# Ledger of designs, part 73: VH-VL binders against Large ribosomal subunit protein uL10m (mRpL10)

Target 1, 224 residues: Large ribosomal subunit protein uL10m (mRpL10), of Drosophila melanogaster (Fruit fly) (q9vpl3)
Amino acid sequence: RGKINIQRPKAPHYERARVVAVTQPKYPELPKAKSCFKTRAERTQQQQENPYNEIIAREVRNWLDHSRLVAFFHLSSITADDIFRVRVQLHKQNLHLKSYGSKIIEQAVKNTRYEAIVPLFHSNHCIVFSPDPEKTAALLRIVRRVPQMVLLGGIVEETMLSRNQLVAYAQMPGLHAVQAQLVQTLSQAPGHLIQQLQAHQNSFVQVLDVHAKNQMNEETPKST
Key: E = the ipSAE of ESMFold2; O = the ipSAE of OpenDDE; V2 = 0.75 times the mean of E and O plus 0.25 times the DockQ between their complexes.

## First folded at step 5 (VH-VL)

Design y62 (from q9 with heavy chain D31E; framework fv_anetumab; at its last look DockQ between E and O 0.23; V2 from the best seeds 0.00; counts 0 for: pae E 6.2 > 2)
Fold by ESMFold2, look of step 6:
Structure y62 (fold): chain C 224 residues (1-224), chain A 119 residues (1-119), chain B 111 residues (1-111)
Amino acid sequence: as target 1 above (224 residues)
Amino acid sequence: QVELVQSGAEVKKPGESLKISCKGSGYSFTEYWIGWVRQAPGKGLEWMGIIYPGDSDTRYSPSFQGQVTISADKSISTAYLQWSSLKASDTAMYYCARTYYDWGEFDYWGQGTLVTVSS
Amino acid sequence: DIALTQPASVSGSPGQSITISCTGTSSDVGGYNYVSWYQQHPGKAPKLMIYDVSNRPSGVSNRFSGSKSGNTASLTISGLQAEDEADYYCSSYDSSSTPYVFGGGTKLTVL
């Protein structure tokens, strides 16, 4: 089977322009070029001791607060060219691919309703954010050709969905606005929300464990 | 259904400018790429370039970079291929075609626009 | 390197199976599963017959099948019919220069 279903950019100018853009980005994650300037140990220590952890954690909170669609993926080994192509394709659909350290995610969601997502980030991962929950179908279409990204689940209109629930949601475009309104209405019942959150938290933890074991055992993820 | 309708045949002299069009209908025009493919008389197909009308992201084959301009007007669901100065070697059939990806796999094609450049 | 290599022509009788080859390099056919096949009748636009090496679009007969081995992709037409007489082009994503390349084309004649 084909290993990678996305093309990579050919032009060095595109890659150089990307590096330049990262030095002045809206989202200040560690640039690949800057990691090349420092050893792995220096980069890790800089991450732990620098005040930028809170700045990055605030970025994560902003994305979570302003996104009506959030999707979580396990990320297998992938080249920088391949992940860049995926990021560009997603961006054209208003889907924003991000990757953050587990400690930064934990800091970002501490004492929020999103603490249940922390277990999803114990292994290699990435997150897709979008203000447009109707783009769920586009997301799934794009990542179908990216076997290195394995969908774990997501959040739609502040409701946690399993992988299967998210796929089912994507197949109902005629009900999208109505279902978004219903989800918002149900989330205004705090007692029921707490019980629902605890059930979703347990489901996400179990999904992470199953996916991690299946990914290690199968070697070839369920892609396409 | 999905349809790409191209402008009519053109007869031009070398050195003249030309802009041909490709109007898409029956789908979300801004969510798909439009590519241009040349076929010289009796010859095969050549990929010229593509555009994403949603943000005008445009890519060219090295063979056509600087030789043509690909553009789109998303307000009227129309893509364009333009020459500032035609050569006799530009005589060919030009197709527009739709693809979801930024390289190819063209699922719907226009009927073609024959461009003839002669003195 | 160069465009994808196809035989200039192939022929077959009605009811037979024929195969058209498409040879590239590791930068295109060999390295990726983004091979497509197009059919073009005289005076008409090309039509997508096969994508991703072996997938048929809706409305394409299952008499058309595709495969790949190494740097060579193949289009097989079984149960050959007079209507299959046309030019056939392979194409592929290419990582080296132009992101999408076509083969030189193969004229299929039905005897």
Scores: ipSAE 0.107, ipTM 0.566, lowest interface PAE 6.2, mean pLDDT 78
Fold by OpenDDE, look of step 6:
Structure y62 (fold): chain C 224 residues (1-224), chain A 119 residues (1-119), chain B 111 residues (1-111)
Amino acid sequence: as target 1 above (224 residues)
Amino acid sequence: QVELVQSGAEVKKPGESLKISCKGSGYSFTEYWIGWVRQAPGKGLEWMGIIYPGDSDTRYSPSFQGQVTISADKSISTAYLQWSSLKASDTAMYYCARTYYDWGEFDYWGQGTLVTVSS
Amino acid sequence: DIALTQPASVSGSPGQSITISCTGTSSDVGGYNYVSWYQQHPGKAPKLMIYDVSNRPSGVSNRFSGSKSGNTASLTISGLQAEDEADYYCSSYDSSSTPYVFGGGTKLTVL
């Protein structure tokens, strides 16, 4: 009894083959869910035609215009839960974490002073906004614990800064601290000046005293 | 300099209420979390919970949820831990500590408050 | 209470290097780089020695170092000194139950 090769069944008799071919249920090809194969380009095109994008673009512009601190981050395989956690932490510091599509960003910054940021948004990204540039250190401190958030650069006081520049900025003493130091330094300056003036005066008096003493000694006739 | 100063040792009876305090100084009290850590005699550290004084966001360990109340008064830079009804098992050293992150390390600690609950 | 697992005790001679392990799960030590180590001398409050697995706060000796592999974090103390005799606790963020968890503690004895 020939081993029925179930993997390569013998072709049925031509009559049977015809009947089988005709009786095979034509299952409607399930529409290949085109949604899974939408090219990045197709996704982008659909986003452009959405009036909602204009609204969001305006929102982005509003954030940019009212923020004194803006930081751009690349997101590398971060979970929604992790993002939420970071968002809460940032929010407590009055830092606002937002994520927008690249096309929305492009639309938002087109013909604006922010147009140079467009190249930063080629991948998954997020933006942190703050009205307070002094929160830069806080921002960096928080995101340091989130390796999935990679700092790309930012805007501080309307100035575009590189990653390194932002880090350097965060390490600088606050304006108040610097001012305090300056005041302290300036307050010491008069004291030093007075000391120097007094030292010179004292030195002069000492020299005069020595001179006077020497003159007195010369005028005392050795009464032999 | 950052400092956390806790209230003095307490001796109480079972069933009594207690509120201990932790006063922060030398930093922005509203920008850091204050946590409470219990240490029973001869035992390890137990995380009880934390509070963010800036908005009073409070989080508890499941083991301490409903057993204690953590609160803060930002006007005087003070955090509190309170019991409505003490048990003998509440006898322990209680530490307050500062942390920048909600899930972060405690970088500064109070000196501890010893609570003794005995009949 | 689910605590991180530490050895109860570790001992070493002056000048030696010792390592204290802290073993957790994928929801705490294994899942995050939020491991900290605390030193506690008798009758004193804990002191932060290491944070974020391997970072030292200012004022902490470079003899203390931290690492992590898998679900196990390690504190290494090199050049052991008498003053290092203390209890050491690891801690970590925990996503499963308690937001923050401590280890059971390790008593370090300097012989």
Scores: ipSAE 0.405, ipTM 0.716, lowest interface PAE 1.7, mean pLDDT 86
Fold by ESMFold2-Fast, scan of step 5:
Structure y62 (fold): chain C 224 residues (1-224), chain A 119 residues (1-119), chain B 111 residues (1-111)
Amino acid sequence: as target 1 above (224 residues)
Amino acid sequence: QVELVQSGAEVKKPGESLKISCKGSGYSFTEYWIGWVRQAPGKGLEWMGIIYPGDSDTRYSPSFQGQVTISADKSISTAYLQWSSLKASDTAMYYCARTYYDWGEFDYWGQGTLVTVSS
Amino acid sequence: DIALTQPASVSGSPGQSITISCTGTSSDVGGYNYVSWYQQHPGKAPKLMIYDVSNRPSGVSNRFSGSKSGNTASLTISGLQAEDEADYYCSSYDSSSTPYVFGGGTKLTVL
């Protein structure tokens, strides 16, 4: 973990995010002498009382406040080397892959307009941030070849979008005004977006269950 | 139209230096990796390495690490492969090819540069 | 260097189907779905025929298909035509030593 400038109240700048160590946020490991016999409840309680959690929640808040593109993914089991490769490729496009615990995300978005996204993070997840919403097309191109990452939805210009709406946004020409108008048009379905994001998450879980039950040697043209 | 155009054939003596080029056009040069692939006469394809022109991040095959240098000049959309001292065993066809992912396929290839090293 | 095993040659008659195998390990073909196939006619640059095990680029005939089982990937060419006569190379991502590795190549003869 190399995020020394965490005390600065602003979101991490793109230049800082270009450093490999900065793109790999991880919680410090609990001392082995005490962590071996802790229950889930004890670990959750200790985590909430840890001052480190408050610092990371502030970091998440800064990413949300200063990113014009935020994409939410379900993350299946993936090796450290493989996720590092994906993180490096995303970083070349000014896309910043972050993983945070669900309690940290809940703490960061509590009493904000984004509080409704908390249910998305009950399973394994990761988030991609960018100051540049025009990088949505690059994001989708990269993750299309990472079967462990399944797009759930996102936020563009502070507007929550479903998976399909985010895909439609990515296909727009590079005129910011036209894209902003599309975002507003696509977002005119209040009350249903969170259900759509949860439905996509549940559909993905169902797809994973079907895939696991099928013969593992059976190849599909798509990684799902 | 996406196109990769390579420099012309070279005939050199052992010990001489050489730098061959690969110019990309019809796409954003800094958004793709450029790879180099060697093919000795009558033999198969050998992956040599790749470079990301946007930041000059370079990866080499273990067989070619220290034997060649891969570089790029993003201002003229050109990648390079160079030898400080050629050997007769460097005689081969050299291809450049682009890939979007450093774990991915080469979708467009240059026409090849024949390098002949003989006394 | 070569890490993936292909048969040196295969042959078929016009209209038949042939399959070319490509065998690696769990660190390349077996561990990932990033297998590609390239066609090379004599004196020409290779052409991408298949990527990500079974996907075709635009402009590639649907007579070409790819599959994978365990550590072995396969390229199948149906309705074999004279212009299919070429060398075919598989390739894969390799997590162990280099991000990319080629197979030894297979010469397809159409008689």
Scores: ipSAE 0.615, ipTM 0.818, lowest interface PAE 1.6, mean pLDDT 81
ESMFold2 (binder alone), look of step 6: mean pLDDT 94; pTM 0.949

Design y63 (from q9 with heavy chain F106L; framework fv_anetumab)
Fold by ESMFold2-Fast, scan of step 5:
Structure y63 (fold): chain C 224 residues (1-224), chain A 119 residues (1-119), chain B 111 residues (1-111)
Amino acid sequence: as target 1 above (224 residues)
Amino acid sequence: QVELVQSGAEVKKPGESLKISCKGSGYSFTDYWIGWVRQAPGKGLEWMGIIYPGDSDTRYSPSFQGQVTISADKSISTAYLQWSSLKASDTAMYYCARTYYDWGELDYWGQGTLVTVSS
Amino acid sequence: DIALTQPASVSGSPGQSITISCTGTSSDVGGYNYVSWYQQHPGKAPKLMIYDVSNRPSGVSNRFSGSKSGNTASLTISGLQAEDEADYYCSSYDSSSTPYVFGGGTKLTVL
């Protein structure tokens, strides 16, 4: 058992984390201290917004922009020890489980292609990120053994996919076949995805039963 | 075609060191945990510990923590169970077995390595 | 360590059904659906018969079924055959001090 995921984000360990760090806007660290000696009320009292929320929102946006696989989950009641164990198993497959507040998500995706995902986060949620879309099959295999995590949908190669489309994607053999499948899903409007997700949100008890049965059928990558 | 092949039987004296092996084949070795299970003569199964070869994450049963070392060499798809100083009470059959989840089933088992420790 | 309780022995006649129980606590059998059953013939390695309480691996006869109620999991073998005579072990995920725990084992005799 490691304590890595309960200490802090693993930014220094990852290539994408270095990219994220480089693309982050600098935070002014000292100007407040300097200005206090010749303070004008206007200057020292300037409050635009919570800078902490902006920093986290930028982190979320960078995860979305630098991950080729993003999966969205409804999260039922689960203990800290159980979610930590799931997080460790996911991390072994280069899958990164994150949880962010709905206001942070909204701030992060505002004025982006991903704005349509905001309704997913009005209830308990978590997100799995990976730079490797080939890990979709591993993700589904792990999550099948975690009934508290219910797959809602995701983003693969910048294309929004419903739950069923993401499951189908896991069965694709390789890069060019995956690209051909994604071209077909480009006709799926964000509204269509939202309609599917809203239907799932309206009956989660039934969704859990359907999801569990579908996961059992999709443990083996075949359509029989 | 998944197979776990363990090293041959060992006869040792108390105080001697020993390292036994478990080689996996027919699957991606770094995607599965390897667990070790002990069975004393005429007794039941005892879980000893488990290792993830991809990153060497290792967990032990409290009964075996500090008594054995579990390791793996992913370049040759082999896991190991090692004693620095054997005791007569270490006499047992030792099995390795594979699992995808550390909370999951042991789906394929090695044939076992009999270790006999006597003076 | 043996943490899960099984009967030491159970017996049945050919063609009958028998059930083997496996009792734990809320931190193992009662708290999770990660119960497995293993069959071991004398001198052989154990073989996985049931996983996740009630699922069978490919190649395992449908005469073997599993269930769970509260802190007790059960393995049921219907249509007993001579080759079913073996030791049976349950195991479970354990959320406390160990991630994995076995039962004491049950010797099945077919007479």
Scores: ipSAE 0.524, ipTM 0.790, lowest interface PAE 2.0, mean pLDDT 79
Fold by OpenDDE, second read of step 6:
Structure y63 (fold): chain C 224 residues (1-224), chain A 119 residues (1-119), chain B 111 residues (1-111)
Amino acid sequence: as target 1 above (224 residues)
Amino acid sequence: QVELVQSGAEVKKPGESLKISCKGSGYSFTDYWIGWVRQAPGKGLEWMGIIYPGDSDTRYSPSFQGQVTISADKSISTAYLQWSSLKASDTAMYYCARTYYDWGELDYWGQGTLVTVSS
Amino acid sequence: DIALTQPASVSGSPGQSITISCTGTSSDVGGYNYVSWYQQHPGKAPKLMIYDVSNRPSGVSNRFSGSKSGNTASLTISGLQAEDEADYYCSSYDSSSTPYVFGGGTKLTVL
């Protein structure tokens, strides 16, 4: 009895083959298993639809809208303890250090005037918020000693500033100080001008008087 | 002009309590830390501790923790250093100084208070 | 107690340049740029001369300069003058034990 080739069974009799062909259950084509692997795009979209992310994004927007000073920093190999220390120092000055994911930032600033800041958030970053633009100098003074915090730029009074511009801004005298100086300068200017004008007039009169006296002395004939 | 004025020299006996003061003027007292530095006769500077008058956050050097109390009254722009029980070894000049950071440079100093503890 | 190490004394003649070293560890001088230098004349309070390793406060002579290499900070006084005779102290943030630490001080004598 020939070895039953289990791998290539002999074709059944044509009648049996016909019956088998007709009775074969037509299984619906299994839906092509949608690759359980959500595309990066789908994952990104699902992450965007996370209600929690929306809440955080709203928080970020709130901070941006209520802050008159916003500074962006790159963080380079900083420890949690170091961040905490810096946070405490900043907090003493009513400066609020926050860190958010790049996606959250993107979501928060999408279709807003702050959309231009998105490119700043490609790596580890933190943001410092303050309601007081006068704290810019304080902020820079605190973070300048922290090499792990690299200033990238910021927003002051709704104006986007580069790193250099923020540094320059911090070096400017406060608005009140400048105003006071201006008022002082303006108040002194008229007085000084009047003094100068009067000085010239007085000098001129003195010169004329001297000249007149000299002429009178020359006209007095030496009565020999 | 920024100025820190300390209380006058003190002569005490061992076991007595003492509180010395440092009054700040010419700046926002609540925006800066006040540090205390000890200098024993003929010795170097020793950092004792620091206080932020704005919220009374106080930090001590481990060597001085529990040995002294640092406090502040922001209403009168004054910081204090006090002992519950003085020792002869507490004989020293004590300086208060201003700093923007809890570990920052001391940019303005008081004139110092000499404390002498002798039997 | 982690102390910053300074030479006990240095001396120089008028017009010379002298350097005072301050050596710490990676937990203080080597780890942070929070090094300051203070000048103290006899019977007087210390005066801040340098902060953040190399910065001079307003009113401090440009003859004073600061630098750092590794765990050692240095104060350099150029054009030495008689008035520079004083004790000099370095200080630094210390992350390991005490938040703030002073060096032992250096007596500078102008010859």
Scores: ipSAE 0.014, ipTM 0.562, lowest interface PAE 6.4, mean pLDDT 84

Design y64 (from q9 with light chain Y93W; framework fv_anetumab)
Fold by ESMFold2-Fast, scan of step 5:
Structure y64 (fold): chain C 224 residues (1-224), chain A 119 residues (1-119), chain B 111 residues (1-111)
Amino acid sequence: as target 1 above (224 residues)
Amino acid sequence: QVELVQSGAEVKKPGESLKISCKGSGYSFTDYWIGWVRQAPGKGLEWMGIIYPGDSDTRYSPSFQGQVTISADKSISTAYLQWSSLKASDTAMYYCARTYYDWGEFDYWGQGTLVTVSS
Amino acid sequence: DIALTQPASVSGSPGQSITISCTGTSSDVGGYNYVSWYQQHPGKAPKLMIYDVSNRPSGVSNRFSGSKSGNTASLTISGLQAEDEADYYCSSWDSSSTPYVFGGGTKLTVL
């Protein structure tokens, strides 16, 4: 009966969850053997439809505004069934895997504090969002079993972190981790951090290209 | 100190119902999947299915879908494997095991529950 | 049903190295790096020895190692000891309809 001192109001997770659910992209079921990224044709159509692009851009802004953990990944070729399985596992830890075109991301983050992240999305990518930064360790535990997803960096508690800083954050509990990462991040110019993230992306792309070529050669179907 | 403790051995007749249990302790029960693995006498390991106790999401091997029900009660950190009607072919050792991933390895195993179904 | 192919038995002498193979298809062993190995002594529950092809859990001897080439994963036991005598099972992630499959098992005899 009514609010009292022993009944502390909980954070508005219900309203946040509803906003997130409403902004969920609605796409036809992806054909099997396709990436979580939209097909080239779908991306081209979105770029030609300004009203649709703005709706999706608003979805990206809502995810960024309501997430205290945002992680950026390079995504190699992966089947629709496999990425759906990963998405379900992530969702159990309140981690939400999303993919958006680079133009939509640019449109979403223009004139915001996140504008500096745009260069990270020039290649194949996906993003994981969560309202809970304590789930960073769970995120890294899950994605280490998904070789197609390569961590580039992220944002924790509005602080931009490189891959190595995000890994360190996941291994350090409580205020000590926050203090260490704040000192490191605040000592670096935003341009320098983005350059570090881009350098890691370039290195990973080269490593992944070699690995993918070797894997493709091994997977060449033998005539049966 | 992670451990999975299973219920004791059962001797049943064909057509009877049975529910065996697996209690987890020493870890966050709702952060891991619990799988059930069958081993018939003198034979190898067969994956039956898996459950995530946090939301009761279940997945079954096609060989066991419709033959058994996997459930969990997160309030008492216990997972269950249930038969509505036992067959002699259900005679086996049943293991529960913990995994972080529904595609992953089982890192801790229960001691096993021997189920014997005979007339 | 046995989804992954293992030799029924393998034998070695103390101090020797032995290898147990586990052969699948491109949809399981060949397509993913999610191969695990379990050791089972008679009357005991299985114990995880290797996960993700080549990783060892804490407490597992470095005499146990794993590898994979194409559709075949291998468990190698070096410096073979009498207590290594057990059944060994491989496992792998598979398609969405049967996401986890075991091999038929290999009996290791230490002579």
Scores: ipSAE 0.497, ipTM 0.758, lowest interface PAE 2.1, mean pLDDT 79
Fold by OpenDDE, second read of step 6:
Structure y64 (fold): chain C 224 residues (1-224), chain A 119 residues (1-119), chain B 111 residues (1-111)
Amino acid sequence: as target 1 above (224 residues)
Amino acid sequence: QVELVQSGAEVKKPGESLKISCKGSGYSFTDYWIGWVRQAPGKGLEWMGIIYPGDSDTRYSPSFQGQVTISADKSISTAYLQWSSLKASDTAMYYCARTYYDWGEFDYWGQGTLVTVSS
Amino acid sequence: DIALTQPASVSGSPGQSITISCTGTSSDVGGYNYVSWYQQHPGKAPKLMIYDVSNRPSGVSNRFSGSKSGNTASLTISGLQAEDEADYYCSSWDSSSTPYVFGGGTKLTVL
């Protein structure tokens, strides 16, 4: 039995060839999959239409709207364990560490007063939220010992602050302390003024007394 | 003003239980850790452990794990150090101190409690 | 385990500058940048003098300064005074074993 030439099979008998030709299933031309080259814009839009992303974006907005302290950090080569440790420390101070994707942040702050923060989220980042602006000092104390967390800036009382401004803010005495100092200063002011006024009067009276005594001594004739 | 006031000196026998206290004032007691430091007579300082009164998170030195119990009552701004069974080797001065971090420095200290364990 | 080694004793005359060293073991990874120094007078509680290698708490004299080179931290006391006679302890933290550790202490004598 001759080696079946698999490479050039003998053409079938003309009758068989005809039958084969007629019975070949005409597979509908696969619709040319319109390579929907979804434009980068359309892909971005489809990613934006993920209901899940919308939910997360809403969450981010909620945090921003209810936080009086927001701090932005760059993360440099930090391990999950380190993050967890920091998170626990922050949590004990009612500071909430969150991490979101850059796209989610963009979506969350779009058409809001927070749009200016978008450029801060180009790399690995985290955000710390707090309802209490007085916790700024606590936040900075904690993160100061975490070299992997680099402070980029923040929002305090709806005001965007640079890193340096945030540090300066944290060094300010608390409102109550400042008020107390003010009250103390104001309470001392009248006393000091009175003292100064009285000091001049007392000095004047002393000078007059000395003058009077000197005059009396000059009028006593030496009764030789 | 921040102040830590410790309970008075204790004289005990081996096998007895003991609980000493440290009361904080002048600050938010729940926002800082309280640590305990042992100092045997004529010896150096030994870190025993710390507690965060806000949630009672407690951490021990390996040398003191299981040997003592650190606790806190935030309602009265008081931290405690206790032994179930004292040994003669527990004779020492015990200090409580405040720290902001679980790995932080102690910025304020109590006056110390002298514990003497003698048969 | 992190171990901090201090000299047992140092001495100086009034007005002099003295330095106390604190040397960590090579295994001290990460925590040795957070060196603190405590002063303890006889019968008194320790007092924080330096934290984070070189920072002074409020109320601490500027005569006290801290530095670090390699695995050795140093406390320098300038213009030595009689009141500086005390025990000095360095401390640091280690995340891997003992969270916090003290050095063995150094007795400073003013002559």
Scores: ipSAE 0.016, ipTM 0.564, lowest interface PAE 6.2, mean pLDDT 82

